# Designs tried in a protein design chat: VH-VL binders against f1miw6. Part 48

Target 1, 251 residues: f1miw6
Amino acid sequence: MPHFAKPLLRNIITRNLFNSIKKKQCLQYLQTLRTLQYDGFTTVYFGETDIPESLVTGEDFSDGYYMPTPTWCVVHAGGSQGWVPWKYRMFLRDELCIKQEDNLFFEFCDVVKKAYGKCAIVVKERRRQDATRPKEGKETEAQAHVPSVVNLTSVTCCPEVAKSYGHKLLTLPSPYNYLNPLDSAWSSLKWFIINNRKEFCLQSVDGVYSYQYILFSDLISKGIERINLSKWRTITTKVRRWENYYLGKLS
Short names: E, the ipSAE of ESMFold2; O, the ipSAE of OpenDDE; V2, 0.75 times the mean of E and O plus 0.25 times the DockQ between their complexes.

## First folded at step 14 (VH-VL; framework fv_acasunlimab_arm2)

Design y8 (at its last look DockQ between E and O 0.03; V2 from the best seeds 0.00; counts 0 for: pae O 10.1 > 2, placed apart)
Fold by OpenDDE, look of step 14:
Structure y8 (fold): chain C 251 residues (1-251), chain A 119 residues (1-119), chain B 110 residues (1-110)
Amino acid sequence: as target 1 above (251 residues)
Amino acid sequence: EVQLVESGGGLVQPGRSLRLSCTASGFTFSDYWMSWVRQAPGKGLEWVGYIYSGGSTYYAASVKGRFTISRDDSKSIAYLQMNSLKTEDTAVYYCARLGYPTDAYFDLWGQGTLVTVSS
Amino acid sequence: DIVMTQSPSSLSASVGDRVTITCQASQDISYYLAWYQQKPGKAPKRLIYDASNLETGVPSRFSASGSGTDYTFTISSLQPEDIATYYCQQYDSLPYSGLTFGGGTKVEIK
């Protein structure tokens, strides 16, 4: 029985199908990815997720006081074989410290080269908020714009850097984020955080005051570890099914 | 023809070293993970270790620290360097190709080479 | 490392008999199990992959099933050419851990 993708995925697909340009970009991405896979490139998805403090603390800010809570950014990578044997990074994002670590992508590229050889590194396209109205300009041939640089919040991914290590950098179009297994992994991580944060809380009493501490690093580490190889395979298999579906329909 | 051929086996004394070679042909060697599996006489199959396409290695506990797997992609050869050999290391040693990243099982085997560790 | 417990260690059956071998994993290996046939003096040959998929060219009398921790290999009608030792092998933990084989099952004909 063709396990029909959950109705939610159907709706996402239907909505995205209306954007002919994005559809074309998706197809190009998929074709390129498939070609690289046939050429022996190992597919690795490199990305980040934001973990707001509220997710960890469970504080319901529904009462309108948007106190800017610190947000943690977790950077990691994975694929059909699980998490990349690279130490994930965590960055605290506050209004003051958007420190982009320029060397992180180099380190990553080196590690995956050592582990897997040549890789197709897939990164998610950052939604340019400021995409004002495409001026009706000239149908320039949608040359598969290998984006010159993909900026993650904490990391700059440069195609030239990837190339220097024998890798290929691919950008997944934003409407098709569900084709990135990392999204599912991040969702799982967040779910774990929400449901298990109490187990990582320590209470300290200092006189009249009671303090609750969350072992954040441990919480994140355990959450990441919980996404084992089996789960990754399941996620990537699902992604592959969708990829094949698109390749079949769009061919 | 797609094949693996092991060489370098023989009789060796305990404590000595031996290097096995696995020569691959008929496929793009650099794209595959390679593994060594051994079988003691009359015993079952025992995984020894594997080497990633990028060169990273993983070993069974029984051989860790004594054995080293390496590869020369330019020659399509995988190696098993065995140091500090023990009598328990006596086995037929097979090189095998792992189908990773598409398949994580052994999809190609050599015919094996016998290593006998005896005083 | 994941431990694979294979049973029985040996069996003797008549031609035409149904033969069943079991393999139990110490943890859920999510169908990442292969079955190999090894004839005397030969390298192992893969018969089954991903718990139940028959390798190309393998006779249909061979089959396998299972899920989670428990897996079964079956020869529906034992033939003389099936004399061999059979092994299960898990690959669920790759690349983060070792590959492990079952202890093997020697199949003989009475």
Scores: ipSAE 0.008, ipTM 0.511, lowest interface PAE 10.1, mean pLDDT 84
Fold by ESMFold2, look of step 14:
Structure y8 (fold): chain C 251 residues (1-251), chain A 119 residues (1-119), chain B 110 residues (1-110)
Amino acid sequence: as target 1 above (251 residues)
Amino acid sequence: EVQLVESGGGLVQPGRSLRLSCTASGFTFSDYWMSWVRQAPGKGLEWVGYIYSGGSTYYAASVKGRFTISRDDSKSIAYLQMNSLKTEDTAVYYCARLGYPTDAYFDLWGQGTLVTVSS
Amino acid sequence: DIVMTQSPSSLSASVGDRVTITCQASQDISYYLAWYQQKPGKAPKRLIYDASNLETGVPSRFSASGSGTDYTFTISSLQPEDIATYYCQQYDSLPYSGLTFGGGTKVEIK
């Protein structure tokens, strides 16, 4: 039942609030974000989601054509103004050439500057490999306060690049990922894919990815389009209400 | 009955102090942010300050350093301590509740208490 | 603090007229704005929140819209009971901004 989920979610969030280090990181993030908003920065959430190919292709009555499928990565951004007027990107996660698109973040920063002026660009903190932890070095004790490049799997987000366009790059600390409205947008996209994938299927032609990519790109484009400004305002209002909750309790 | 009742207003000379009280009833006071808003005679509304459910406060520049907001959750009372009063502080003072916890607009008002600062 | 510039400061209109009140914020407040009605001798009453959402029980002749820095409040057909002073109030960037009000608009019948 949906209204029994509220007590469980509240208990999970309450337990995380008692973790003193993560609570301090959350409060510092919120204070910094609100200071930037007060100083006239437009908030933009930049991020990615994984769409496994099986979500798009589904299972059929043929029941015998299972093959390993890659995971697609979609990169986009949005906020209370809706989706950024920037062409989202799609990458195969198993493609090592993802690193070749080094200037995506430069392009993104230029687009949001032209659209909104100075921005507070929020990305989720990634804990992949803890690559900022020196392991081979002789000395340590520099790790805790050393700024590091924030990496999405597909895109490197450099604070100095953001700063050169007049932006500020912020990291949303884990485990507070629910304070990222992109997560709700990604969930909406995935539900659109599940409910509409049959309408975008064509009879296959040589080169599975050529047919699937054509249909996949149109399906994704329609899914993103359905998350309109009104939906973005609903999503960001919900996140802001959670932000106010934490500001009130932790302050 | 959900209500806010202000008390403690009156006539006071410049430079003196006065404490206003706001008694809440009919709701769980400790869950809500509380605020004070004032209105000089014939003038518009002026926000004075608020207090979070966690106890932190924020004030308008015109009163910062002179006024202090506090709360006693066990008694369901919010306070406004007004020090170094000036004639410009003459107003009706409203106690108001902010929408909990997600809404930062005023959803419940008292009827106000008049503070007159003059000799 | 974020300054709210409300206009006009007063207006007179006939019963049945369309009335429009505007507020301009000194910076983008991302639709975090409420509208209040204050009748003489009474405490204010909230009519609209989040720039455009009508409170339960508020007549449908009241509406509002806006985003960014520019916001509009409308009474589609003024009634005698709508004589009041109307205020906008922003609540963006807490706790670093105050909860500032516009200067008010006194609405009277001609």
Scores: ipSAE 0.349, ipTM 0.699, lowest interface PAE 4.1, mean pLDDT 81
ESMFold2 (binder alone), look of step 14: mean pLDDT 89; pTM 0.892

## First folded at step 16 (VH-VL; framework fv_acasunlimab_arm2)

Design k1 (at its last look DockQ between E and O 0.01; V2 from the best seeds 0.00; counts 0 for: pae O 10.5 > 2, placed apart)
Fold by ESMFold2, look of step 16:
Structure k1 (fold): chain C 251 residues (1-251), chain A 119 residues (1-119), chain B 110 residues (1-110)
Amino acid sequence: as target 1 above (251 residues)
Amino acid sequence: EVQLVESGGGLVQPGRSLRLSCTASGFTFSDYWMSWVRQAPGKGLEWVGYIWSGGSTYYAASVKGRFTISRDDSKSIAYLQMNSLKTEDTAVYYCARLSYPTDAYFDLWGQGTLVTVSS
Amino acid sequence: DIVMTQSPSSLSASVGDRVTITCQASQDIRYYLAWYQQKPGKAPKRLIYDASNLETGVPSRFSASGSGTDYTFTISSLQPEDIATYYCQQYDSLPYSGLTFGGGTKVEIK
């Protein structure tokens, strides 16, 4: 008998079980989201995107070995009502300096409470990997248990902070990232950057991150303004079509 | 060729039961949500309930507990089982297809079948 | 159930008049609302979806707008063929919201 047959079969069975767990999580996520919407919660999608400086300058290092290159992280939120009336945040990512903004999520929860009342705040599941990844537990099956904090790379999103403002924090399972309209908004922003960087005359200035930040933030502000309410409705309607598809197939 | 045909309407006494059928043709029935909508004589449209492609059902409060929607995907038929009928259930009953997967607005209607509940 | 309150329940107007029909939802339905025209003895026909989008082939005299809880349907110049009953219908937080209709507005020509 093949001496590796048991490990291969177990790996196949583990992958099949993992897929079933993720489908169940997706269905539960959608049912919870739609219940909250029916109960009068405003849906807001909170997330981040990375914009490497090469996208802004047009430089491409694909032909050589990569050196550490500055990458900017933009944090914002939106939904069917458009962008949240909240100043987006921008952070410089550095392999030697990892930051999580203190109290940012507290401020965000306060702003959306004042703007919309109670919100269903959706964040994308951050994929975590190790050599022996454990199966995801049934943590969300008991109301008595409070879920762990949900971390973006730049922001700590605590469910208890959301709850203290009357919000509900939801996590979108990782294989279903196309159910996040922010991904389409980020793509639109990056497209705007590519097509408009020459008009801003943005140049990479070695050793002057403050100057780069000012010029880059102006370009980002213009790109965000381009994504108006009509565009947000288009984006959220496409996501809704996918949601209805999964609800129709899985329930 | 894309069609919905209702059948099973008629005169029935209060407290009795009646089953309506909706036969679909010309499309892949199992991919669609199906709904029942009724219209009492001289009155407006009233949503009765729907059944999703996966079989889950949801009902208006006025009929919940008395009406049951089901589907047989192998025959492309949706059913409305109406129990404990009341005189206020008198209406033309339409079956309708929802615009799934785009969204849940009605894109195909049958011609309706009249249900009269009276002594 | 989400309640859709449609006004007026009936109206009578002359050919060429501008007519306006409103729907109010009992909660925010986030622009997921359609408008239907039903002529006597016929099944309803969808004219507008997602609050403001005209269905293909619908005359440009029909328009609609709204968001949140308040929605408006307009015929800019009423024609004889527009005699019908008009309904709004929400499809917001499926499946729990259901697919509720407004009470209808019967439009007649004087």
Scores: ipSAE 0.649, ipTM 0.842, lowest interface PAE 1.6, mean pLDDT 82
Fold by OpenDDE, look of step 16:
Structure k1 (fold): chain C 251 residues (1-251), chain A 119 residues (1-119), chain B 110 residues (1-110)
Amino acid sequence: as target 1 above (251 residues)
Amino acid sequence: EVQLVESGGGLVQPGRSLRLSCTASGFTFSDYWMSWVRQAPGKGLEWVGYIWSGGSTYYAASVKGRFTISRDDSKSIAYLQMNSLKTEDTAVYYCARLSYPTDAYFDLWGQGTLVTVSS
Amino acid sequence: DIVMTQSPSSLSASVGDRVTITCQASQDIRYYLAWYQQKPGKAPKRLIYDASNLETGVPSRFSASGSGTDYTFTISSLQPEDIATYYCQQYDSLPYSGLTFGGGTKVEIK
């Protein structure tokens, strides 16, 4: 009988520890963010979203043949001032090696420096799928491992690069991704795509075949533009309220 | 009715101490941050300090080291202990509730209590 | 601490006049600004929050706008009951910064 209790207890303890660690990380993130804001840093959220072609085409894959449709990755940034005056990037995620554009983050850092001065650049923590085995070892003081590098799918975000431009790179802990206003923005974009894709369709009738073309670039562009300053303000205010809530709760 | 009531104000000499109380009613006191704001005669509003629901405190530079904010959640009372009082501390002292944890605006005010520091 | 510079310190206007008050922050406060009305001998009352949101029950003649460092409070048509001192207040950098008020604007009727 004692053998069954151990795994359950271990799992509960591990979950609790995990939750505790993540809470601490959230608090540290929030404290750091607020400190930087106090120091005059402009908060900018830098991130990406995946847009499957099926979302654009409206193909109902309900019939079980999940043909993997190509997925587009959109990279952009925003904050309290709206979208950053930086042209969003779009990448096709092919089975082939997504060439990480090494220079994209440099370009971004330069643009935001010119636009806002020193920035707190917030990126989402990538869920390391593989961290299976808690190495039992040393209670290494949860030093806020400022990850040396945060890899987005298409972009490598390097703290040293950010620093070279006078910026600070912050990582948002994965359980608290909803504290990133970009998530709401991306949701809005996807909603726009679903509801307006027909307006961006061109029909070509050839003698034998009818083709429907979607002006994808225009669709994305218009979707992004629709998220105006007022909408950003609403989204960022909501995030701020959650941040305040957690600061109060976790302190 | 949701209300704050200040008490403990009066005339004191410089260098003396005074303790103000703020009694809250009509809401769950323990869930809110509480703050003190003062207003010198004929002057503007000055934030004095606030106390978190968890007990952490922050103070304006003008009162730091001299004033202490505390709370008794069981009694729904916030306190302002004022030590080493100066003539410049003469003011109406308001207890106020912050709209925290969501915001940090003052959404509820007491009527205020007058503190006069005079030799 | 973030400094809030409010102007003018006082104004006198006629009933029905448009009144404008400004508040300038020493840094970008990202819309985290409220406006308060304080009548003589009374505690302040919040009229506007988040730079432009009108509190419930506040007359529509009151409005506010702004962004970044610059914010404006407006009474479209001054009424006798509007005689008060008005204050802006920011909280942008909590908890590491204090709450700060503007210096106030006394509004009187001619």
Scores: ipSAE 0.573, ipTM 0.823, lowest interface PAE 1.3, mean pLDDT 87
ESMFold2 (binder alone), look of step 16: mean pLDDT 89; pTM 0.891
ESMFold2, look of step 17: ipSAE 0.585; ipTM 0.805
ESMFold2 (binder alone), look of step 17: mean pLDDT 89; pTM 0.897
OpenDDE, look of step 17: ipSAE 0.005; ipTM 0.508

Design k2 (at its last fold request DockQ between E and O 0.78; V2 from the best seeds 0.00; counts 0 for: pae E 2.6 > 2)
Fold by ESMFold2, look of step 16:
Structure k2 (fold): chain C 251 residues (1-251), chain A 119 residues (1-119), chain B 110 residues (1-110)
Amino acid sequence: as target 1 above (251 residues)
Amino acid sequence: EVQLVESGGGLVQPGRSLRLSCTASGFTFSDYWMSWVRQAPGKGLEWVGYIYSGGNTYYAASVKGRFTISRDDSKSIAYLQMNSLKTEDTAVYYCARLSYPTDAYFDLWGQGTLVTVSS
Amino acid sequence: DIVMTQSPSSLSASVGDRVTITCQASQDIRYYLAWYQQKPGKAPKRLIYDASNLETGVPSRFSASGSGTDYTFTISSLQPEDIATYYCQQYDSLPYSGLTFGGGTKVEIK
């Protein structure tokens, strides 16, 4: 005799358990970060953003979609001290996904060690595909949720490389993106692009992206320059107030 | 009017206990972290401890284990329970509100209540 | 606890003089430091937060700066109503840093 009385409560219970796990991960992240700060580690946020070519050109969506447009990836880092004194990297997404810069994180760790000493390097959480396994028999995964390496879309961030320079690599849990001041810096860059794209017009070319790279590089370089130390301190202070809110609420 | 009013101060002998109250009005008390700060006669300010909106407490080393901070959000009152009092605890005790949005500088102070610990 | 060393412990200056007070932290507190003014018999009043930000309604003759371990507080032209004791206070890596004050600086008119 079949019973069809099963309600949607399993989805609600699963969502509540997931929220509880993520709240615990957030508190653990904040406690670790504050311990490292108290121990003299400089906090740096390392990450990337995508800049679709349509953002620069102002693509008209009212006429429908005509062609796929390429996406540029910018890799940089910053914190309460401003942008790290490190030349940011810019790649066309297709090129970067194939090549991946194996030594890029190693170079970054060397630069921040020389500039700041030991650092707490924060990267955003990125799920592996196998992390979506069923949870029927599992109750906790907070202690087992730390992968061997942390991959950005374009860069591999190895904890052992960071440790070899005296750094600590931290992963920011994904639902708490507003605890990443680099996201605010990226938003400011994109706003600069929107407001200044007419001054940096692209001419029609035969699709040779080396000319596109030069024009995008100039626009992006000026946008990064506009995000000065004062802006960085405003951004990091806002993140700190959110951090304090969660520390107060969750503990 | 936004204010904090301390009460419960007075003369007390060493080794005894005293409980201070801080009554808040004019703001949403449960949103704020609360702190106690003291000042011995002729001396500087000394942070005593604070309590998060979630209820966890943190104390200066000089009072840890002897003093307890608590809060009753339904009454908008913060408390400082002071046990095993010493003559060195003689001070004006201030109740203070920490900043909103949450950070830890003091943006509202009471008038203070004098605690004198003397034989 | 983070130790805040405030200097000088007292000073005497004439009306119109520039007054400078310093605080040194025992470790890097970044820019998370506030300055308070306390007059006799009164509760302290915050003048500056986050090392350099002037509180609303505070006269522009007050200013402050600093980073790392070294912080300064300045009154550009001392007025009679500025006679008070001034304190710095750090709030860096909570909860581990605590909320420690400097020893205070009593400012008087000679």
Scores: ipSAE 0.589, ipTM 0.818, lowest interface PAE 2.0, mean pLDDT 82
Fold by OpenDDE, fold request of step 21:
Structure k2 (fold): chain C 251 residues (1-251), chain A 119 residues (1-119), chain B 110 residues (1-110)
Amino acid sequence: as target 1 above (251 residues)
Amino acid sequence: EVQLVESGGGLVQPGRSLRLSCTASGFTFSDYWMSWVRQAPGKGLEWVGYIYSGGNTYYAASVKGRFTISRDDSKSIAYLQMNSLKTEDTAVYYCARLSYPTDAYFDLWGQGTLVTVSS
Amino acid sequence: DIVMTQSPSSLSASVGDRVTITCQASQDIRYYLAWYQQKPGKAPKRLIYDASNLETGVPSRFSASGSGTDYTFTISSLQPEDIATYYCQQYDSLPYSGLTFGGGTKVEIK
């Protein structure tokens, strides 16, 4: 009688295995990061955040008409040194404009090289939605995952490009995205947008119609500027503490 | 009261072994990383090593392979086992707590125990 | 290991004087620096952490600043009770860099 290990046990085992693999990946990431830091690499976190227009307008779409509002993608980078001296980019996520600017990552790498020298560029691992069922395949030895090309929504991050500038590209494992200080920065930005959007509104009255214009670029710019070096220091210190926690727990 | 108390110091001959103990009180010992720092007479502070809450240890190059740090969380004690002692190991040895939750500053120190290695 | 170069090794100043101590790291330590005071025959006491944060209960005459590789510790008005040796300490890039101290600065009163 082949003992059909109850599907629940398989799920637990798979979850446990998944958790184990992810833990190992986290440890490897942290070890690599710390090695690079020890070797004099400047850590720079490169990433993007989505800002729906509804966040900016404050329109409460609670009344059931989910009008898809345009979503803006903001791309920037920062670390213990604050925002990098690279101008952030904004992209409108339209179904049509997935034009990945191929040159943006080159430009970024050049700017950070000039500013900081050799950098450890950290990007979030894109959740492969299509992670089909891990084929039961072979315990592939945790080969030092040469960071694969990480495709952000608007930017392609290529390890070879990074390398050509003397940088190292690192991918942060998806379950540990909170180890990216950009998440805190983006949260702060969004908070700023929500609380200050009215200050960036221009009202125009044309006859019987009143128009409200939001200076979106200015709002984003000011929001980014508000995250000063002191705030970055606080955020990165917090992340560092978590990193140390995991190093201690997973080593 | 939150405190660390070192014990086990004394006079020892070169090549011999000595074990130091650090007894912690007044805090949840298991939550903290522990470290040893030594100070030779008239000299500066030198980090010896530390132990994580999980038990992993790291050492300065000067003592690596000779010294071992361990901990007993049930007793709230950290240990420094010193083997193959050299005259250069003569120092006051301090037990220190590393800052919580996961910073590596020394936020609590013992009074130190003197180890003299002399023929 | 990251090397911390502390300067000066010793200084003598008058009561009320401003005292400045510097610590230079061999690489960027990203603000992960603390300052300690060690009085004669006593264990060290942490005064500053994260390069500029004053420890609770420490007098406001103590301050510190810095970034990258260069850090400064300041006593705005030296008091008799401040006679001690001061140390900087970094913990960047654990576990590889270790916990390294500067060489210390002995502060005396004239």
Scores: ipSAE 0.768, ipTM 0.898, lowest interface PAE 0.8, mean pLDDT 89
ESMFold2 (binder alone), look of step 16: mean pLDDT 90; pTM 0.907
OpenDDE, look of step 16: ipSAE 0.650; ipTM 0.844
ESMFold2, fold request of step 21: ipSAE 0.475, 0.498, 0.359; ipTM 0.768, 0.770, 0.704
ESMFold2 (binder alone), fold request of step 21: mean pLDDT 90, 89, 90; pTM 0.903, 0.898, 0.901
OpenDDE, fold request of step 21: ipSAE 0.729, 0.683; ipTM 0.882, 0.859

